# Designs tried in a protein design chat: VHH binders against Uncharacterized protein DDB_G0275255. Part 21

Target 1, 266 residues: Uncharacterized protein DDB_G0275255, of Dictyostelium discoideum (Social amoeba) (q8t2u0)
Amino acid sequence: SSILKANFYYKVDWENVQCFVPPCPKYTIQKLNTNEKSQKILDFIFPNGLNKTTLLGDESKTLIVLGTTQPSSKFPNNATDFLVTRVYKSLPLGNKQTSTDKYYMFGDNGTRCKTSPCPNIVAALLNVHSQEIINTISQPYEKNVGFLDSVWLSSKNIRSDDFGLIGQGTIKNGVISISNSFIYLPDPPIKCPELPLLKCVEGNSMTYSRDENRCLVSPRCTKFGVCTLSIPLCNKGYRLVSFPSTELNGCPKFFCDPEFVNKTHK
Below, E stands for the ipSAE of ESMFold2; O stands for the ipSAE of OpenDDE; V2 stands for 0.75 times the mean of E and O plus 0.25 times the DockQ between their complexes.

## First folded at step 16 (VHH; framework vhh_7aqx_2)

Design u1 (from t5 with T105D; at its last fold request DockQ between E and O 0.67; V2 from the best seeds 0.72)
Fold by ESMFold2, fold request of step 18:
Structure u1 (fold): chain B 266 residues (1-266), chain A 124 residues (1-124)
Amino acid sequence: as target 1 above (266 residues)
Amino acid sequence: QVQLQESGGGLVQAGGSLRLSCTTSGRTFSSYYMSWFRQAPGEEREFVGAISRSGGYTDYADSVKGRFTISRDNAKNTFYLQMNSLKTEDTAVYYCAAMLVYYGDWYESRYDYWGQGTQVTVSS
């Protein structure tokens, strides 16, 4: 209102240190892509509708937050709170960050090519007004995580909506090699549409596909198919989900979704 | 080089309507937040309104809420400001601007590209 408060993107850290004299801030924030010193934060004030169990304490070490500082509600003269506008959380099992990594958001620059590589991506540094044209976003998660929904993740690189990921990585030769991707929360950002109720004729079962927002779509009646009986296991930090798949003739299709995103189907 | 270009400005009587357009010749802005700013003579440039990449989120300055509507057509690479119920205080040069990274605010320093402006004059 009457006070100019500029927002920036910050990486969150947390230490459960012993503290004898309040206020006892256990969080720090570091402005991304800068050499500014880390700042102590007592409390985060998150937007309504977020599942805070994935955001506080040790879980906060995987966060990037957009927002600004304000005097603490508990210790207004001696401590600082952070007013959060947006939260992003890293996917488990990225690669180890390197000293050259920076934090980017991505956009489409409108170039279209018949052949690869196509320099059609804008990589914009967070907090620093600097951009670079690249041709490729290389994610580590296909190799590191079994059954990851690669269509979902790929769609988060450059979205038509406002909820693309933040990529931590190094650009070389027009390719960003991402160490860690930070997903906008909540995911999906918009509740999945309701599906019509269908009853299938004898010999058929209801099947689906899953779209880039992990929503079940395109309900169809499909003849029963022969299914494998193997059930995959997910890496730590991921949960197994399945649905009867049109592509697999009614057999279950499996994904390992991050545990911190909302469930979109049973 | 990438440049935003405004069009549709001109002279209009109070109570009238005018539609401004903003296009680009180089880079598509489908991945960009798009905003309108205006500057009256002798004043600093002020925020008028903004629209998200998808069009699903809009924000307006209090002085124009209910009278101005921002929209976009990503297929035509065009961004619009519909101005209704115009007042003499709306007289200004209107600028379109684009930013890729959202910061939860509309400060001028956030924007990557600016148009050169189009004059809107509202006579009594």
Scores: ipSAE 0.641, ipTM 0.832, lowest interface PAE 1.2, mean pLDDT 88
Fold by OpenDDE, fold request of step 18:
Structure u1 (fold): chain B 266 residues (1-266), chain A 124 residues (1-124)
Amino acid sequence: as target 1 above (266 residues)
Amino acid sequence: QVQLQESGGGLVQAGGSLRLSCTTSGRTFSSYYMSWFRQAPGEEREFVGAISRSGGYTDYADSVKGRFTISRDNAKNTFYLQMNSLKTEDTAVYYCAAMLVYYGDWYESRYDYWGQGTQVTVSS
């Protein structure tokens, strides 16, 4: 059934209107990188594993969806539903959209260089069969978001798996300046593996590293040192997370993770 | 540019098996969704099957479900089509194709690169 569907990427919008006579579509979708007219949508049909209630409403304005339209199951003659294949959510505190911004996905084009900049990235324009070679993806979040996990975000740019981000931005001189990045949901796509509990000797405590999926890895027994504890505050839309860090000799390492991603540790 | 080369085609009797391979040039094999298409004489090219970048997802045309299996080896930059229980109607030129962006469908227009094709003939 998936083979025969004509899917595209759409930006979702929400209109809070009072419904007097059903059906009353509350959503609109705009096909990315096109000038096509927006379409009214009555309801979204999400794949298993995603909570519709948390994604829709006011927050729907931050969504990009991959999928197709179909007649409404409730009102087949009067309304349209959207069958969702994939959903992406924008990271809070991006930059303001510019008039030249377009939506891209990125891949490795196989180029290897000895010197920088290296044009090793292909930027694919979504919904349009067009690609451009670039050398740099410039994200705004490192500047805008305190204690953001830059390793996590950077890893989302180009994926060897199926879950790369969508970047909204403008390309100039081999650099794409991202206004907003949209993260594939759920995040992480695969649950973090369970870690063994180590029995550490007296004076030592269990510490971890965090990988690009925000999973704790490589548990170790580390001698506990003196920590200067300054607990950071996260920007709106982000939650504070911490773990005993091997790198910090057992001291807590802090990150501000987007609230909409799944918790991977305490 | 990515070059795709099919191999493994040939003549086989109905009920037999054949394994096709598609080799990809370059270091970016893992960046692409891979698909098999086929075209019989006088017919339009049709989708056979596809596999995601990581290999975690596969899709097949109804006509080949249960008989054909797609796999990939990213370390070898090779894409495979195992064809079992072959039928005369499976006779066609088989093409491998590579797609960078996933759209949840397998329309030909989505693909970036195509192989030259390999002939598969199934005799009665």
Scores: ipSAE 0.840, ipTM 0.920, lowest interface PAE 0.5, mean pLDDT 93
ESMFold2, look of step 16: ipSAE 0.470; ipTM 0.764
ESMFold2 (binder alone), look of step 16: mean pLDDT 86; pTM 0.876
OpenDDE, look of step 16: ipSAE 0.474; ipTM 0.743
ESMFold2, fold request of step 18: ipSAE 0.580, 0.592; ipTM 0.821, 0.824
ESMFold2 (binder alone), fold request of step 18: mean pLDDT 85, 85, 85; pTM 0.872, 0.873, 0.872
OpenDDE, fold request of step 18: ipSAE 0.826, 0.825; ipTM 0.912, 0.913

Design u2 (from t5 with D112Y; at its last look DockQ between E and O 0.20; V2 from the best seeds 0.00; counts 0 for: pae O 11.5 > 2, grease 24.4 > 24.2, placed apart)
Fold by OpenDDE, look of step 16:
Structure u2 (fold): chain B 266 residues (1-266), chain A 124 residues (1-124)
Amino acid sequence: as target 1 above (266 residues)
Amino acid sequence: QVQLQESGGGLVQAGGSLRLSCTTSGRTFSSYYMSWFRQAPGEEREFVGAISRSGGYTDYADSVKGRFTISRDNAKNTFYLQMNSLKTEDTAVYYCAAMLVYYGTWYESRYYYWGQGTQVTVSS
């Protein structure tokens, strides 16, 4: 856009709104951390690399977008489109919704302590020029989502890059209690690197580790051992993934990845 | 205080290329975005493009998309605007800007430190 216009964070809702002249907006956006009225949106314009159809499904209130509104170019009416800069998708955690919790992004404030707890995290309130210093992020996902990749999730909290998650929660006594986390999409932001195919000797098979981006890395030839036969079941909204793991002596390592993130391996 | 200095402007023929640089100095607030703006005579200042702190995200105005590229060299405290396939309508004073906030994408002037600008003239 050539116009000096600020982009803000909005929560998206799917509500069919009646209008005098079709097509009618079927979305609403609510500016985060404000009491501003919701706005009717006809359509979202997504950046390249994001699939609109996959993001704007039947799930309500699972999407946060960064962007700005503009008059619709598709129809000569008074409809408003939303130009999306960034997209965040809610990690499934049952049906829990907290209307009063605020939305934050987190950063390292540079504080270093010899003892814990250490107030080394800054929680920046989205859309508002305000921040708080906290020492702990308490999130419910590791406890309630079986086989969740905690390394992956933890790596999203405090980032040196621009792909950190949005945390919805309440801050009390230096601790933010997270009620909902929104992951930056696409995830991973960069495609996983291709791995070489190893020629393993007889009795050995290629195994991997998984990094914080859920990419398989560090292929090795490992002697195949005895493995358990049990296969875990993922929570709703998650898909089961597995890979032959170096750490498990060639046995499959299982994770439950959110369905909305990109597959990084079989 | 953060200081921004543009360089690399000048006269170029249509279809040509030009690379602008912006060097930052002084007290650096962790700028969330480094941005380029431009202002043609008699026109309002308009957004050209921006690059995030990490360089992992870029955004461009539609008018320059595919022709202009923003990059940064953190070691040199410099970010760049590579302008290719220049058009006469690209003639303007180009400004570099450093965003002062961490929690959004802001295009309003009050959220930026601004450079003095560098003139870019594209002749037919």
Scores: ipSAE 0.005, ipTM 0.229, lowest interface PAE 11.5, mean pLDDT 85
Fold by ESMFold2, look of step 16:
Structure u2 (fold): chain B 266 residues (1-266), chain A 124 residues (1-124)
Amino acid sequence: as target 1 above (266 residues)
Amino acid sequence: QVQLQESGGGLVQAGGSLRLSCTTSGRTFSSYYMSWFRQAPGEEREFVGAISRSGGYTDYADSVKGRFTISRDNAKNTFYLQMNSLKTEDTAVYYCAAMLVYYGTWYESRYYYWGQGTQVTVSS
């Protein structure tokens, strides 16, 4: 006798509709991994703390939302709102989707092997009660995006902190070939820890490593070496970030981070 | 593949306590959202509570809030239900269940793996 609301994962689309009299829904949602028809949405109700500029209008075409539909508060018989629980946004410069692509989340099945391939990954379909075992998640972004933080991206494939990515792709012979990865927002989901200040003697500078959450960690003083002056360029949709790197003897290490994720350092 | 086994059920007087355990055999526990459900004879299976993969988020049915506590130890592949201040209406078979995908709600139909159940009987 309890009241329960079911959530599902939906792909968002947007179109400019001709509309002279409200309600004027401009969005559609389609339940992932199903044959259900797209459904028009008047308004999205988002959790606090999201940058709505990257989430609405034409930008919404890159989104997957978790949540439920409900009658519009303004037009309950004529329009539908969407109550958003989670938002995921695709990384720019994926590969073109294919007709066989499905949407998955991934988990570790506990198998450990000395050699590859190792069938240690569960690929679970969103919305549909089906899973399969695979050995490899193949991401397109290392090839397509220069200076991508590959440690960060690989850490998103399978996580124990509830904030893993959604992979759109096709499974063949135990390998999923990802066309597009959708990143949970906000990223990082938890603010980076504060760092202590160090006083460095002359000839040394404060240097860092960057962890799998893109946070600067392990501050130390490092003797300054000679650095090249080259500064890389990032592909469209990515922003250049840098920090004084312990690994590079105080020289800047560069990454191209997605423009839609939060900055974690200056 | 996930294989679940409950233990710790039994007979207890009203007002007493029990601790149920759920263990995963041969597979990694940390990739799953875990929940307890219960079923009294002749009734539908009902949600009791759930815990996130890391243990950072828990949720409970209204009927057990403040009396039951869910926890997990991923290093031991074990998921717990601590039941305090037991009432006769808590009498049921208790099941642990696992799912990989987060949905924000704990609907029975979302769970791929189920234990066999353990009987809890609360006498007056």
Scores: ipSAE 0.401, ipTM 0.743, lowest interface PAE 2.8, mean pLDDT 87
ESMFold2 (binder alone), look of step 16: mean pLDDT 82; pTM 0.843

Design u3 (from t5 with D112Q; at its last look DockQ between E and O 0.34; V2 from the best seeds 0.00; counts 0 for: pae E 3.8 > 2)
Fold by OpenDDE, look of step 16:
Structure u3 (fold): chain B 266 residues (1-266), chain A 124 residues (1-124)
Amino acid sequence: as target 1 above (266 residues)
Amino acid sequence: QVQLQESGGGLVQAGGSLRLSCTTSGRTFSSYYMSWFRQAPGEEREFVGAISRSGGYTDYADSVKGRFTISRDNAKNTFYLQMNSLKTEDTAVYYCAAMLVYYGTWYESRYQYWGQGTQVTVSS
């Protein structure tokens, strides 16, 4: 019986590889959590909805892909293509690079506790038969990335859908210290719903809340209050977004969203 | 602990169809990747197919591609295997399995929970 060809997680790197007969592979893939040699890739075949050009840009080592290799259909070389099933993009965190940390995905193991710490998280080591129970995910983004949507990021750690993030880090004493997070693309996976237009009385304006998918929700008419005049600056790799906030009495609420995620509002 | 229970197995003639169900106990069904495995007499357990948490991603063994379809209903905590164009070689005990995290592969050893299995017999 033919065994299903397994998909694995790989980190993508951009390398200008020379070959005798063009086209030459431009990329290499490294299987995560293994010491396997990197493989040369001629082309990536992405699923619908993802733009190859935007993903395979000048940034190296920021992309993780799930998929499998296959022989390229291009002649005359014996090149290898990569069939992509999922894509993850690194969340920018300055210049911090860790080469030794392992890659995990997380799940809720169903454990419920009355007191902390509670070992309710399973950290699954990607590509290998290993998992560990942990009680805490410690990540540096909230502290180091100004105006980051912490609700958005935290909601991605453990998902009931298929769109959880990949965490690179080290586990010690029930805590994983994250050095790098990779976000599933596209984000959001599902397009934000359209909102109705409200007719607000004079002196009131339409305001919103933002959910864990960065979608505007729950439109309301709110009396416009006094607002701050300051506009924040985002870290490199992030774009400033704002919306009239119900919470802030109609004043703009600001967030710094990663540039590689889809815009969900103005 | 999550309990899995298979149902729908039985005797069917070659070329026929059968639908298996796997019911999961608890309220966290949507947190699991679900898979079907099967084991024929004297053979090793083999992967049949799998489906992601939301149902948006499926994989099948080559031997069943085009004939078998996997689906899930998270509201009913139920996982399904529709088997069409059954062959005698499909005769096996079919097992339901649940996994919390997708490791990149559908290896048997990575599944946390298993059902007791249901017998499927395809006669010539």
Scores: ipSAE 0.145, ipTM 0.580, lowest interface PAE 3.5, mean pLDDT 87
Fold by ESMFold2, look of step 16:
Formats: structure tokens, sequence, C-alpha cells
Structure u3 (fold): chain B 266 residues (1-266), chain A 124 residues (1-124)
């Protein structure tokens, strides 16, 4: 046996009830994809680079955490803390969860097809050693959220790195219907590369593209054209961002990014 | 059922080198973390090293750092363990293992697929 505690994925819940005698744990965790009883947690120890105050309290109900428990630093015999390795946060405006929903991560199984549907996706249950081959991940957010960066979200479904999303949903006929997607934090996981210091000649302005990590790339000086402009409004939980777009001849391109992800440009 | 197959084991003199390979029958594992474990007779199975999906990150047990290198070639669906400066205490059955989900630790209970193992014997 090992002296190191095993990590699992847990859903966080929170309730602000009156407590007269310390310790007063206000959080619970429940191991995903299991029927294990919820466990009370006094405090969370987050990795560096995360803003604890914006993740806890009422906001903690949207979290999945990877990590393990340890005795509380304040009440080591009477309370439990949680040592967080990773945090994932749900996108606003998902669909109502169903009783058949489970929590998955996704991978590419290497199958390549000439036509759709292609059973090229592995859906792996978190915490439980089980997986299933599917052909389609169906997200609710493009329908529910105006000006969503669909390239960014699609890039999170299946990643070549460790930073893919957790999908809560039900699999039927080779399709997972996602109710809620939980995004790895921080996003982006690696700070965007610095852009060259470049000054355009008079009459031109700097334009960009935006990549799958929401980073501005491919800076170019473009003669600014006349724009037919309508400024969109973002749904609650999303903030409006814009940049001068090479594709739009210097006119603004707009996205509604989740408020909980890092800004990547002005 | 996904099957992993190790090869490249054998007898080698102390100070020598050996390269182990791990392949699968007919499917790519580009989405999988790959790891090597080893077990000497009478000992618990121990972690040797792991490699990320893209090959950009590796991790090693302290006992093998600087001597062993794990790598992968996703185009050939092959994962490698290069073993240099071998010692008699490296004698063990070596297993490759695969998992899809990241857990932050390399516990053997998290791996969904295991090879049958290949014997490495280091003589003095």
Amino acid sequence: as target 1 above (266 residues)
Amino acid sequence: QVQLQESGGGLVQAGGSLRLSCTTSGRTFSSYYMSWFRQAPGEEREFVGAISRSGGYTDYADSVKGRFTISRDNAKNTFYLQMNSLKTEDTAVYYCAAMLVYYGTWYESRYQYWGQGTQVTVSS
C-alpha cells in the first residue's frame, strides 16, 4: 500500500447555514459517477494562479475538483480540508441535467472514416473504470449563447493535452447529449504568446485573427475600411470582447466569453 | 478489448542499454497517457515513468531519472522506454499501461489497459 492519498473527481456543493460551534464546514463534495455519501469540507487549498474568493461560496456549486482530502489545518481531529489539484467550472446556460447524466472526458480512438457518423471518440467515465465508443458530442451552448466562440469550445472537447473539458450528459445511439460542460481553469492554461511590438504606417491599423485558445495571432497592418457595425449583447455570465479582425478588413469581430476565464486581449 | 504488447526485453550486462517498445493491435492511442511499471519478484509493482498524450511532458521515478527516457511516436502507434546505465536492481518484469483520464498521480489502479509484461534481467 501507498502513503499517498488517491485523487478523485468531486462535485462541490455549498450551503450557508448558521453554525454555533466550530468547526463549521459549509461545503460538501460528492465523488462523481458514484453513490458514495457526500463528505463535509471545511476549506479548499487551491493551486497557485487561481482566485480562491471568486471560486468559493455560491460559485462553488458550479465546480468540479480533482484532488484528495486531508485533516484540517485548524481542526485536524474534527474537520477535513480538500487539497485541490485541478478545478473545472461549468459554462453558464447549459441544459437541465437528467437523471441518466454521467460525467465524462473524451479522447480520439484513432478511427478515421470517409463519411459520418464516425465512431472515433472514446467517452471515459470519471472515477469509474469504464468507457464507451461514440461518434458525436452535442453541445447546448451554440444554441443557448449568442456569439459564443465555437472554435474555442470545440477545441475543448478532445484535446492533445491535459486540458479538455468534462462533459455531463447522457449517451444514446453513439451520441452524447451534453447538459453541462466544465472548463479546466485557468483558461487558457498557458498564457498567450506575446505579440511583436509593431506600429502601422499612417492610414493603417493593426488587425488580428483569434486562435482556438482565444489568443490574438497573425498581426497585420490593414487599411481600415468602412464597417457596418452592430454591437451585440452577451447573455448573463458572458462578457463581450472584440478585436480588429483581419478577416473583416479591420472591422471588429465580437465574441461572448465566459466571465470566469482569463482575458486574453483588451 | 484493447491489448498492449511489450517487446525488447532480455538479458543485458550491468552498465548496458536496452530499449523496450509497447504497441497495440490495430488502434492508435494518441489520446492516452502511457506509463511503464516494473515488478521484481517479491516486490510491489512500482512506477517507472509516464508520458503525456503529445509526448511533450514526461515524469520519472527518482530511481531511474537521468538513466531512462520514455518517448512515443503517435504516427507509428508505439511507445518506448530507453534504459541506459542499467543496474542489477533494474531486473524486473516491465509493463506498459494506458489511461485516458488524468488524475495527477500515477497509481496503478487508474490504468485501464495493461500489457502482459517483458522480462529484463541485468547481470553483473
Scores: ipSAE 0.329, ipTM 0.699, lowest interface PAE 3.8, mean pLDDT 86
ESMFold2 (binder alone), look of step 16: mean pLDDT 84; pTM 0.862

Design u4 (from t5 with M99L; at its last look DockQ between E and O 0.36; V2 from the best seeds 0.00; counts 0 for: pae E 3.4 > 2)
Fold by ESMFold2, look of step 16:
Structure u4 (fold): chain B 266 residues (1-266), chain A 124 residues (1-124)
Amino acid sequence: as target 1 above (266 residues)
Amino acid sequence: QVQLQESGGGLVQAGGSLRLSCTTSGRTFSSYYMSWFRQAPGEEREFVGAISRSGGYTDYADSVKGRFTISRDNAKNTFYLQMNSLKTEDTAVYYCAALLVYYGTWYESRYDYWGQGTQVTVSS
């Protein structure tokens, strides 16, 4: 077999300072959950389908990247590039991180209980071969963000697919208190399915539900109801979306989705 | 914690087929990537193939691609290796292994749980 470079999860940092003599690396990476010294990075090489210009610069401070370093293509003896395998981006309006926070991914260990608390969650430290069993993931966003899609966020905590979130937080008494959650990009990772056409009789309109992937589902013809006129405002970093909702008798259901995730409906 | 047990090994003639099973501790761990490794006498363990948590993608060593298929049935807590067109160089002890956190490749040192192994012997 060949010698293969190991991938690790890194937090990205950035400072926009003037540099007059190349190479001018403006980024640093720090291996998560370790005391290793930060390393300067000149450029990031993203996988196809991710837009580098929307992820870097000022926005790079919100990123966790999975990948490895390599010599710079332009300055191979004097600078380092980073080859990105995966990227995750933090939701706006988390809580302030604490000195005890670490970075985790979560899984279901298969335990099922009649009563709470149920120790059915594995919390795995990134980069460090260490795990512990917990019973509760506590997210700050339900309180901090108006009109957040809580079903979507909750579905990202513990996933059977490859696209769960990274949680930054502190574990105490079997509960992790998340300060910041980092969402795998792109989101949704798989494009929403097309919907079948319905032909609605006069006086009815097509309505939907929205699933845990923010996809419109279960199209139905619904008699139009009377709706309120109020339109909510979203916190900075979130955009307002709406759809005609079956639950609301055809009236708009509103969410504030993170601006950095893909739109799933108009 | 998770216990993994392989079964289905044995003696088979070259060109034949064999199906290995890996069972878990009586429950599904759908949060784990599952992999098969093998170790021939006097050799280091080598990667055979892996399947994602959802089953949405698989990856195989070049030496087995097209001949071996990995699948999983999370409802039965079982993971499979279908081995077709067997060759004498496929003779090895086969191990199933579970990995919670994916690091971009199938690094042996990162696997969280290992089975005890099952012997596969391919005669000419």
Scores: ipSAE 0.343, ipTM 0.709, lowest interface PAE 3.4, mean pLDDT 86
Fold by OpenDDE, look of step 16:
Structure u4 (fold): chain B 266 residues (1-266), chain A 124 residues (1-124)
Amino acid sequence: as target 1 above (266 residues)
Amino acid sequence: QVQLQESGGGLVQAGGSLRLSCTTSGRTFSSYYMSWFRQAPGEEREFVGAISRSGGYTDYADSVKGRFTISRDNAKNTFYLQMNSLKTEDTAVYYCAALLVYYGTWYESRYDYWGQGTQVTVSS
């Protein structure tokens, strides 16, 4: 009978709502994995480090927020504000939208197997007391988004920190088929470390590797090789990034990063 | 299986302080959200507070907010509850609990592992 303090996950929508006394709510929230009625929101209170104007732009239905509602301090209307604890942004995947898929977060249940499939993943249904053990996360991004950093994306599925992604999808036979992934913001959650400047001998240039946080790491002097002249194009919603790669003998390595994530290098 | 062991409980006077510890076995401590619960005699178990995997987020019951502080040391596989300004109504068995995935609520039934509890008694 004890009341637990709870935050809930909501999908945000941008809809101007008419009211008798301005300001009027501009947003609605829908509690994930429920059939609860959408709630009108006047304003979102974001945590430090996130730009409200950037997040609450013209794009609709791309945000998931964790938090709680509270009465607005603005008078005289009886509006509701939303106190945001966490923010997630949809990873662009063309025009694919699924309205019926449920929302999950994932964890490693510690199970280890010698053979596949191995049921080592817990898919927890958000906002609802339900979870399921699965063995595979099937996502469409690597196949459909050119030059996407698969290491970056894969590293976000199951985290040992607080920054795991939300997966929207359907579970069948131990496999969750993802239709939409929501990335924790800001990304990366921690600023990339500063790198030393190397003095390379003539004919060599400084090259890097990129880690799972999209940070450049492990600077090296590498002999500059012959490079391809082609520059890739990114899908809509993604920006082209490049760096001189150790792996490619000093040639630029290209990635298409989502536009909403922070730049980690030039 | 993860084992949780509470320590630090005891008798303390009202207004006093006490620090509880919860030690986790294994190498996966950082994978879990950690929470403290308590159960007073004749009462239901109630949520006290929680902390995220990295420690960047904490949540407290209203009854203990401002008095209790939760922290964790992932390197030591230890979870803490600092209790200040203790009241007689804080008397309870305190339990440590581990939650693999935070899904928006702190429902007791969702936690994956539980400690055996440690007795805290606050006298007048």
Scores: ipSAE 0.343, ipTM 0.681, lowest interface PAE 2.0, mean pLDDT 89
ESMFold2 (binder alone), look of step 16: mean pLDDT 85; pTM 0.868

